# Ledger of designs, part 9: miniprotein binders against USG-1 protein homolog (usg)

Target 1, 336 residues: USG-1 protein homolog (usg), of Azotobacter vinelandii (p96199)
Amino acid sequence: MSPAIDIAIVGATGTVGAAIVEILEERDFPVGQLHLLASPASAGKSVSFKGRNLRVKSIEAFDFAQVRLVFFAAGQAVTRQYASQARAAGCMLVDLSGALPLQQAPRVVAEVNPQVLEKLEAPCQVTSPASQVVALALALAPLRPLVRWRHLGVTACLPVSSLGREGVAELARQTTELLNGRPPKPRFFDRQIAFNLLGRVGDSDTAGHTGLERRLVEESRQVLDAPELKISVTCLMAPVFFGDSLSLAVQASQAIDPSAVRAALERAPGLELIEPDDCPTVIGDAVGQDVAYVGRVRTGVDDACELDLWIASDNVRKGSALNAVQLAELLIKQGR
Short names: E, the ipSAE of ESMFold2; O, the ipSAE of OpenDDE; V2, 0.75 times the mean of E and O plus 0.25 times the DockQ between their complexes.

## First folded at step 2 (miniprotein)

Design f1e (from F1 with Y6T W50F K79F K83Y E86Y E90L; at its last look DockQ between E and O 0.27; V2 from the best seeds 0.00; counts 0 for: pae E 8.7 > 1.5, pTM E .670 < .8)
Fold by OpenDDE base, look of step 3:
Structure f1e (fold): chain B 336 residues (1-336), chain A 93 residues (1-93)
Amino acid sequence: as target 1 above (336 residues)
Amino acid sequence: GKIEVTVRLEEDGKTYEFHFEVDSPEEVKEIAKRLLEEFRKRGVERLEIFIRAEDPEVAEEVARVLEELFREAGFENIFVYRYGDYVLVLATR
């Protein structure tokens, strides 16, 4: 049995932080003391772990020397504020926010590029990439031997849970108002999200790209070990509560064999291939599952060098919390 | 765990909002029963119940209980949305 380690979860009151607690229990992670941390405003809540109610503490008063491993699941600002302190205390870091630089905390998907962990210097710091990067990397990584990519197009349909509990509450409220024949009165979003697609998530820069779209490009290149891959990304907000939905278009240097692609996807870890007569959806297939679902495997209408895919994935579980726990499992197994 | 219940009633173009804090799904059921009785008396056509629970399992249980209760009360259009610690129940005649 691996020796038990003391752990902190920053953002334990958030959707992803709560899912980390659940997955640590489900996977029988060798947890010693579990410290649940949040902002002062969210402190004082209790979370169940192994039949015990653990009190959520304020991060401001926490001594990181008490733990060996820290999960950062409270957004980028909190990671930027406390990651240096946690590292100085000798903690291993798993960041889910993406706030740490690519070179200092490489993005790792457990099934795709685990070998990156072996090269990390102690105390190790690693990033679980954006949930959309986890999903697309699980589908594309098995195809690397078959397909030489020139371009990747991604349309990512994000759930409102990607923006945390406030996004969820807003969609629920707006839906309620509309079903009641009332105007939705947007509060968290600047407009109606219920029964609407928002063609942008977050603010655009001077070039018209969002911070999330740039992140998806950078993190995808790193996870796939494809620094020269041209990537186009559009992130949209869907009136969906949970689950990432991605349309991928891959331009290859040569004609693609769809049968070889299917055979590679069927054997891919962390992925389930859906048969051509069906199409995976976030509701019914992906939400609550530990794998991403891939379907609609086809070549281009007029281009045998194009590969098109559809992916449904749980943004909270496999896309975030599960991948983060798997990274921690790998680090412990390495004797880190 | 604490269950926050927000009830919205529309009557004659006026919206009435009630907030309750309860400790159990059973208490939510009792509140909902009382609301249904008032609903029948006042000719209210629309009921919204928004529930927030600290425990997602409690939220799901509350949703189930409310759905059954509204169905038994003769509401034909019941929308139940379950999300984590949030439950939305919309019942219309």
Scores: ipSAE 0.023, ipTM 0.405, lowest interface PAE 4.0, mean pLDDT 88
Fold by ESMFold2-Fast, scan of step 2:
Structure f1e (fold): chain B 336 residues (1-336), chain A 93 residues (1-93)
Amino acid sequence: as target 1 above (336 residues)
Amino acid sequence: GKIEVTVRLEEDGKTYEFHFEVDSPEEVKEIAKRLLEEFRKRGVERLEIFIRAEDPEVAEEVARVLEELFREAGFENIFVYRYGDYVLVLATR
């Protein structure tokens, strides 16, 4: 029922940008004209959409008045450079970079806090949170009526695809080199990632936290509507091509009933529970799917007030591109 | 169904990139054969192929065909990773 809307995708040649194009087609989103935008170096490439080859254009010369909706999937610097220009042209924005302030472009997960979209002033701007936040929010939001959270511990194992195509190529290259008895020659990472774990993703600040770890804290509090929730985060890089894997340890103010938790997770939108003698993996379950997978639902070994969960989720689809498209669907449905 | 292919190769420290779209695994095989004949003639050191197919079964068929062709072309170290509708093929000598 929605009228056709003209769209621009910034970062259309990246992994997430390409997935947005694909998902708009798969979901039959009412796309009028689709403008694919990238850096000058990536301009001139072609992307398929609905059986046609669309040429990627340089963002530098683009007139945002041509479109009503812009997806920003090209990282924080590009969002910072162009978001104000697009908004001044009257565009609605869906940002995936996290560069926009939380109060001006609230973080929304379609199944968790869609009511936030009803409060937005035109032209609306909204942020799809970090893919890890999408995953943990899908698992924790259904549990809000059952438990009061005191503390959340997050260990997030990121795939190399979270850093784009170069990260994917590097893991593949290092793996091939090592299996041939040759030493790895890191080009994108500063050290070996194949058959290894890197305990940090990005640079640490003075207090030892990365920008991604701080982003997870801030966005989780907003999405879960839990501003007082204490959150501890470690993001590490795993030798995994696609898919986020998360270990969550949640401290509640009361003893937790794990059977009630499992029942709530089984009913939760956007989530699939794997129980009891198995657990989800990114390869076996999550990658390529449009839901997050949760398992290993258990209380702490010595603490009935602790809940421990394991999550596997597709970082590109539900974690990023699909959530962004779902936010756009909700915005146009509300006449925004 | 739609199959998108991006080929990236490295030769003498320079990187070259090619994009094309086809409708079947057989067309991928024909285009890949022509590219691999050129790669054999030149000293291509590393080859990266990114494939996106709408159907995961088609992506698997494409990956199988390309792995066989790269072995025939003399690439000794071939890595193939499949992810839904996405396939990465890395081949080195």
Scores: ipSAE 0.000, ipTM 0.347, lowest interface PAE 10.8, mean pLDDT 85
Fold by ESMFold2, look of step 3:
Structure f1e (fold): chain B 336 residues (1-336), chain A 93 residues (1-93)
Amino acid sequence: as target 1 above (336 residues)
Amino acid sequence: GKIEVTVRLEEDGKTYEFHFEVDSPEEVKEIAKRLLEEFRKRGVERLEIFIRAEDPEVAEEVARVLEELFREAGFENIFVYRYGDYVLVLATR
């Protein structure tokens, strides 16, 4: 029985914040007082927790001295604005936005690099990485002893929920407009997303890379403990409500044995390997589940030193809220 | 369980938003019925309804209630999407 801990969730009205509340209950996390925080516009809404109705409060008036643990699930600007206050009050921080520097708040995937948490000085700051990094790390970490990586190619197909409830609403709106024979009027996206693919998520810098693509490179290197790994990333927006789909192409120094790879994946924590004659999907497999799904394990068409695989993962649960709660569980077990 | 309902409707490029909290699908039905009466009067052809319902059984019942009411009100094109505690209902005539 672990001692109860007082918690604040910043971004509690968003999809990920709501999932954190749900997962804390499902896993019987030792919650003391639970404070649900959001913008002033969202204040006054209610969320159920363990049969009680909790009122959402404005973050602007909140005194972080009331809690020992804060989840930041409201985006980078909010984390940058409030993280220093929370740390100054002595709080442990689990940030999901990626706004905190890598050296200050290392990226941790619970099944991959949990030992990083043991070395943090109090008050601990940790980042649950981008959901796509959680997914790829679960699949690649088991392969580290088998394969010396030369290059990693990633195509990440993101669902509109990665942009929050407004992204979900926009896909639904455009779909309905098109099915009614009306021209879609994009309001959140700059063009049609329904029945389409957008080969870029966010704005490109002068070298042509988006911030998210650079984030995936940096976070993957840290989580996999592979600072020398060369990584090529394309993030696209798919007309899918929930669930990340990833194509991974791994290049190694020597020929890859697919049987050895499958054996490692079968034993990997947080991961389920799909039958060789099947392919995992977000709707059929991953959404609502606490593991990532991997399949299509094969060598390259022209290169026995290449490994190709497919991942489906719930971007809200395993990729975000669940990993964040797992990090908090690990910190509590250390007596933090 | 608590049911949170947010209704967005559009008329002449303007968005109107209403928020309701109730404890039962029957209360959702009565609120939706009153909103549909207002829609008929104002001539709104499109609405988006966001529902937060913690119990999956309740969420499913709310979605069925809204779909039926919107069909009765002449909305022939209804889209319902559900994920966790969240339901989106989108209706057009």
Scores: ipSAE 0.012, ipTM 0.430, lowest interface PAE 8.7, mean pLDDT 87
ESMFold2 (binder alone), look of step 3: mean pLDDT 76; pTM 0.706

Design f1f (from F1 with Y6T E27L R34W E38Y W50K E61F V65M E68L Y81T L88E)
Fold by ESMFold2-Fast, scan of step 2:
Structure f1f (fold): chain B 336 residues (1-336), chain A 93 residues (1-93)
Amino acid sequence: as target 1 above (336 residues)
Amino acid sequence: GKIEVTVRLEEDGKTYEFHFEVDSPELVKEIAKWLLEYFRKRGVERLEIKIRAEDPEVAEFVARMLELLFREAGFENIKVTRKGDEVEVEATR
């Protein structure tokens, strides 16, 4: 067993931060002192951990020399503000925001590219990729021996929880307003999300791509070790509370054997294959689970070199918090 | 008949409030189940649900159903307050 390690969680009151606390307890991670950190406005709340109540502290006055491992589960601005300070104090960092440069804090999915962790210089810093990247990498990495990828098309249907508690509150509120025969009053979104689809999540740059879409391209190339892979991405907001739903279209250099693909996916770690006559859904299958679900494995209608897949995954657990904890487990196991 | 439900929760010093109106107790149950599961995962410590129905017995029935859901979600302190055609269920960890 590894010796107990003192930990800080930044953004402990957020959806992902709270899930990290829960998963550390569930997996019996060797936690010494656990420090829950948040903005001054969120400080003073209590969180249950192993049968005791821990009080959330303000990050502003926190001494990072007290801990050896820090999870950054807040927005990119918070990671940018505090990561250097934590690292200077000798802390290992696991960032979930994506604020750190890919070359300095590589993106790692525990089942896909754990060997990257062996090469990190102390104090180590690593990033858990966007939850959509975790999901697609789990499905595509096992196919590397069978499929030589040329192009990846991704349509990612994001849950409102991907934007935090305010997104969830907005969908619930708009739904109740519409059920009462009243027009929706958008507060967090600039338009109706209930019973609708929004074709863009976040602001577009001059070329028409959002920051999240660019992040998915960059992180997927790194995690899959496919720097030349051409990737097309559309991220849309669905009227779904939890779970990422992804449609993938893969173009290969040679004809694909769908039976060999199914066999590889059946044996893949972190992934469950649904039978050909069934389709996974976020509500029915993925939410609350520690694996991603894949289904609808088929070749293209007009092209035997195309592979089409459908994925459902928990955006908070396996897509984010669980992967981050698994990265921390691997780091301590390697004596870092 | 008509059932009016108001859900209040406090998170990060902010109060969130949802209002809805349905004619089916089963719809109240499904919406409440989803809200409780979500808020449980986020560590919400306090929930308050107010129910009003034209028939006070329907409001009572819905309140009892929600009390059971709160207990299943792990809330320790559950208080039910009755005021004519309105029933309030308040839960804290």
Scores: ipSAE 0.000, ipTM 0.211, lowest interface PAE 14.7, mean pLDDT 85

Design f1g (from F1 with Y6T E30L I31F R34Y W50K E61W R64L E68Y Y81T L88E)
Fold by ESMFold2-Fast, scan of step 2:
Structure f1g (fold): chain B 336 residues (1-336), chain A 93 residues (1-93)
Amino acid sequence: as target 1 above (336 residues)
Amino acid sequence: GKIEVTVRLEEDGKTYEFHFEVDSPEEVKLFAKYLLEEFRKRGVERLEIKIRAEDPEVAEWVALVLEYLFREAGFENIKVTRKGDEVEVEATR
């Protein structure tokens, strides 16, 4: 019902950028003119939108005054290079890279903390948090009235698609080579990923944490409005193409009622509970869906104040592109 | 283990369509390699493959192998659409 808005998507040829195009069409978002932007090397490709073939343009010469809303889906370096230029042109920004400071572009999950959007000065800047943060926030936010979180342990098993199309191609190539009896030749990863687990995604800092692990800590605290929450994170790369898998261990200040927890999760927006006889998987349940799946809800073996749960979610759709589009929907409804 | 495959291609402004069924992902890989070698020789401009498998995991695995093979054959513009037990891979040069 809103008037049409002119949009630019930066990184339109990437996995998440392409998904944003798909979801804008699927949700019948009020798109005026759609400008698909990419690096010069990716320019000239075509993308279908509402039965029309749109040509991807180079970002280098793009005039941001042509649009009112920009999605940044091309990684941190591109967001750092172009975000200030787009903002100076009067554009609203939805960033998926996490490059913008938390104070200037707050992290928002549509079902969890949409009220944050009411506090923003026009033109608004918002960040869709890391896909793992979207997933854990969907599961933990409904539990706020039932439990007070003290510590959160996160083991996040990332799909190769979290690193884009090159990650997907590498796992496919290595798997094919191994199934044909040939030794794998890593090109994108520094070692074999097929039939393996890599205990680190990206480079570690002096304290041993990766940039993604620090991002998960900072974004989770902001999205959950829990600045005092102590968070331990390990992000590993799994030999799976799509979908985030998370193991969460929550330490609460009070004994947990698992029945009340299950009831809250069953009512939670953006979430589906798979209990008691089954456990969600990314491929069997989450991939292609617009909700996160939670299961294995149980208290600690020796501590009634501990809650353990398992999450499977689509890292590209609900974890990234869909949340970004939902944030844009909220911004235009608020007349921002 | 049934996998249904539909291949549509465009060559010199004409559209061709083929349907076949296979019982294993390995058979799909063999057919895809053969077809991609032929398409490379013939200068096929646009290719669409639809996969339906009883197991959605099998359809996804097959689609990812096809993406790899399409890139090896020189296709750079590859789009994958996923809908439960059906996956569609579209490629152009």
Scores: ipSAE 0.000, ipTM 0.188, lowest interface PAE 16.6, mean pLDDT 84

Design f1h (from F1 with Y6K E48F R52Y K79T E86W E90Y)
Fold by ESMFold2-Fast, scan of step 2:
Structure f1h (fold): chain B 336 residues (1-336), chain A 93 residues (1-93)
Amino acid sequence: as target 1 above (336 residues)
Amino acid sequence: GKIEVKVRLEEDGKTYEFHFEVDSPEEVKEIAKRLLEEFRKRGVERLFIWIYAEDPEVAEEVARVLEELFREAGFENITVYRKGDWVLVYATR
């Protein structure tokens, strides 16, 4: 067993930060002192860990020399502000925001490219990819020997929890308002999300792409070790509390054998294949689970070189917090 | 020398899973041989074995040994699949 390690979680009051606390307890991670950090406005709240109530502290005056491992779960701006300070104090970093450069903080999915961790120099920093990238990588990595990817099309339906607790509260409130015959009052979203679909998550740049869509392209190429893979992405917001739903269309250089694909997916770690006559859903299958679910394995209607897949995964657990904890487990096992 | 092995058996619509740890490829061979002898007569249709070792060469050696055993046991379709640090052996009749 590894000796106890002092840990800080930045963004501990957020959905993902709280899940990291829970998963560290569930997996009996060797936690020494656990420091829960948040903005001054969120400081003073209590979080339960191993039967104790831990008080959340403000990040502004925190001394990172007190800890050896830091999880950043508070978004890109916070990671940009504090990551260099934590690293200078000698901390290992596991970032979930995607703010750190891919070359300096490689994207790793524990079941897909764990060998990347072996080459990291101390103080090491690693990034858990966007939850959608975790899901698609779990499904596509097992297919590398069977399918030579030329192009990947991704339609990602994001839950409101991908935007944090405020997104969850807003969907619940708008739903209640509409069911009681009251007009919805958008506060967090700029328009109605309840019973609707928003074709964009976040602001578009001049070329029409969102930061999340660019992140999915960059991270997928690195995690799959496919730098030349052409990727088309649309991320939309669905009126769903939890769970990522993905439609993937893969173009290959050769005709695909869907039976061989199903066999590879069925034995893949971190993944469950649903029967051919059914498909996974976030509510029925994925939410609360520690594996991604795949179904609807089929070739293109008019193209034997196209493979189409449907994926449902828990965006908070397997897509984010669990992968981050698994990366930390691998790092401490290496004696970092 | 720690080797982790996860076995999944599918028989008559039912799934059975086992997980064990051993110190050498020779131990894996003896355990796998016993499992194959026990389940071969029971109509096992699909067999999955996931192998992890810190040294990937050790995991591949284990996979080679298991592939040979499955061929001797009469399995017609045997696939060895490498995924990062894991080696998977999949066999059907």
Scores: ipSAE 0.000, ipTM 0.093, lowest interface PAE 23.2, mean pLDDT 84

## First folded at step 3 (miniprotein; from b3f with K14R E18T E21L)

Design b3f1 (at its last look DockQ between E and O 0.04; V2 from the best seeds 0.00; counts 0 for: pae O 8.7 > 1.5, placed apart)
Fold by ESMFold2, look of step 3:
Structure b3f1 (fold): chain B 336 residues (1-336), chain A 97 residues (1-97)
Amino acid sequence: as target 1 above (336 residues)
Amino acid sequence: SEDQVLELFYKAMRIWFTALLLMRQGDKEGAIKKLEEAKKIFEEIKRLNPDDPEIKELVKKIDELIEEVKRGDPNALEKVLELLYELFRILYELEES
């Protein structure tokens, strides 16, 4: 049906890059030739794809004219270094790092604002937004027709995998140190993360906000098509390996009917609504799944115009790799 | 029984974290010994659950990892950590059965 597309995956040896390879196979994406790219230090590995053994190559000498589509899953510096070269070669780009400006590479969540892809001029550039933005947009987009949102408060509990392999390694090491009765020796974080919470992720600017917090505000406004929505964000690091957990407090202009909200969420694409007397968790529900999970849907204690809810989502799969593959599927369905 | 499998799994997990610590400290030989200890426990878990495809795959991944560590693969630490996701998920599924 769809013609095969030659693809490069930059960052193919990382957690998200590996998930992209797996999802391309699982969904029978029309892959022609698949080129797996990484740093020279990671080159030489073999990765299985549809029974074939593919060799990971160094990105440094790669000729992007060989492919029509590039996934950038290796972090912001790599995207900045290679994106213009790939675009100049005529490639469609799906960036997962967020390095490209919002106006140059719009943020798209496949179930929320796919129509943005229809307006892109070739060669297309698009960004799969921060995983926390994917999760919150899946939950909030179905609710915009019900009421006008005035303010959104977000507390995002990030897993250490959001900082890559070094974050995962540090939590594992500190956990081992503590379970063996030894004081932890922080190396990647500036203090103990095992059995603890760190109320800041990354460095603060002069106004006290981190880059990630500002990114979540900017990307959420774009994805929700809500430039006037006031958003406050706190990102904290939780002692969790995988999965985003989010607390959302939404202030509306009108009293909210929780039954209407639950009905909208039950039918929302990419989302699974948990039973009213339960709460979703990342390890029990979300990790490994193609949907985000929402629960604890209720109005405010003293304010019928406030809506509170909880989200658990796989930051690697649905929040990153799956959304990116879904964007690529939409682009090729349009004949791009 | 199910309680025996869970006890073995928790024992292997503690050994696994010790291997991770040794790898970060640059003690390759110590890490290999701990990974081999953990592998033997997962082989016993596999014998107790012979038709569980995830446990079968886990043992194969551990085998591959030990060989990568022996060869001095510079990404071996990352792979030990990547397998943690799978270990935690499998443990959760075993606890819920």
Scores: ipSAE 0.009, ipTM 0.216, lowest interface PAE 8.5, mean pLDDT 86
Fold by OpenDDE base, look of step 3:
Structure b3f1 (fold): chain B 336 residues (1-336), chain A 97 residues (1-97)
Amino acid sequence: as target 1 above (336 residues)
Amino acid sequence: SEDQVLELFYKAMRIWFTALLLMRQGDKEGAIKKLEEAKKIFEEIKRLNPDDPEIKELVKKIDELIEEVKRGDPNALEKVLELLYELFRILYELEES
């Protein structure tokens, strides 16, 4: 039996933090003491783990020397504030926020680039990339032998849960108002999200790109080991509670065989291929599952060098919490 | 805390969507498992709010629904959907409190 390790989860009250607790239990992770941490405002809550109620503590008073592994699932600002302290205490870090520099905490998907973990110096720091990067990497990595990419186009339809509890609450509230014949009064979003697509997630920079779109480009290049890959990304907010939906358009240097692509996807770890007569959906296939779903495998209408895919993935599970736990499992297995 | 209840509620809703999914796929056993998982979360919410009659009634309805799914009620899918709308209503009330 692997020796039990003491663990902290920062952001344990958030959707992803709660999912990490669940997945640690489901996978029988060798947990010694589990420390649940949050902001002072969120402290005092309790979370169930293995039939016990664990009290969520304030991160401000926490001594990181008490744990060997820390999951950062409380957003970028919290990671930036406490990651150096946790590292100085000798903790391994799994960051889900993306706040750590690409070179200091490489982005790793367990099924795609696990070999990166072997090269990390102790105490190890790794990032679980954005959930959309996990999803697209799972689909594209198996195709690397078959397809030489010139360009990747991504349209990512994000669930409101990607913005945390407040996003979920806002969609629920607005939907309830509309179903009761009342106008939705936006509180968290600046406009109606119920039955509406928002063409942007977050603020745009001077070039018109969002921070998330830039992150998806950088993290995708790293995970796929494709630094020269041209990537176009549009992130949309969808009136969906849970699950990422991605449309991929890959421009290749040569004609693509869809049958060879399907055969590669059928064997891909962490991925399920849906048959051509159906189409995977977040509420239909992906939500609550440990794999991403890929379908609509086709070439371009008039371009045999184009590959088009549709992906549905659980943004909270495989896209975040499960991948992070898998990274921790790999690090422990390596004797780190 | 109210926030803890909300987190548990969101978790239960995710599981509920998975249960609905499995029902649509014809995976009755998987659906029952997910409904039982959701029930366990709502029981925890009930434990945290023992005087909330709405949560008490919700847990009862979920228990009844699980038994209907087990029996192969032809309307079980519709009942799972109906209860999902009730979950949205309860969530709305929790967010406005």
Scores: ipSAE 0.013, ipTM 0.246, lowest interface PAE 8.7, mean pLDDT 90
ESMFold2 (binder alone), look of step 3: mean pLDDT 85; pTM 0.840

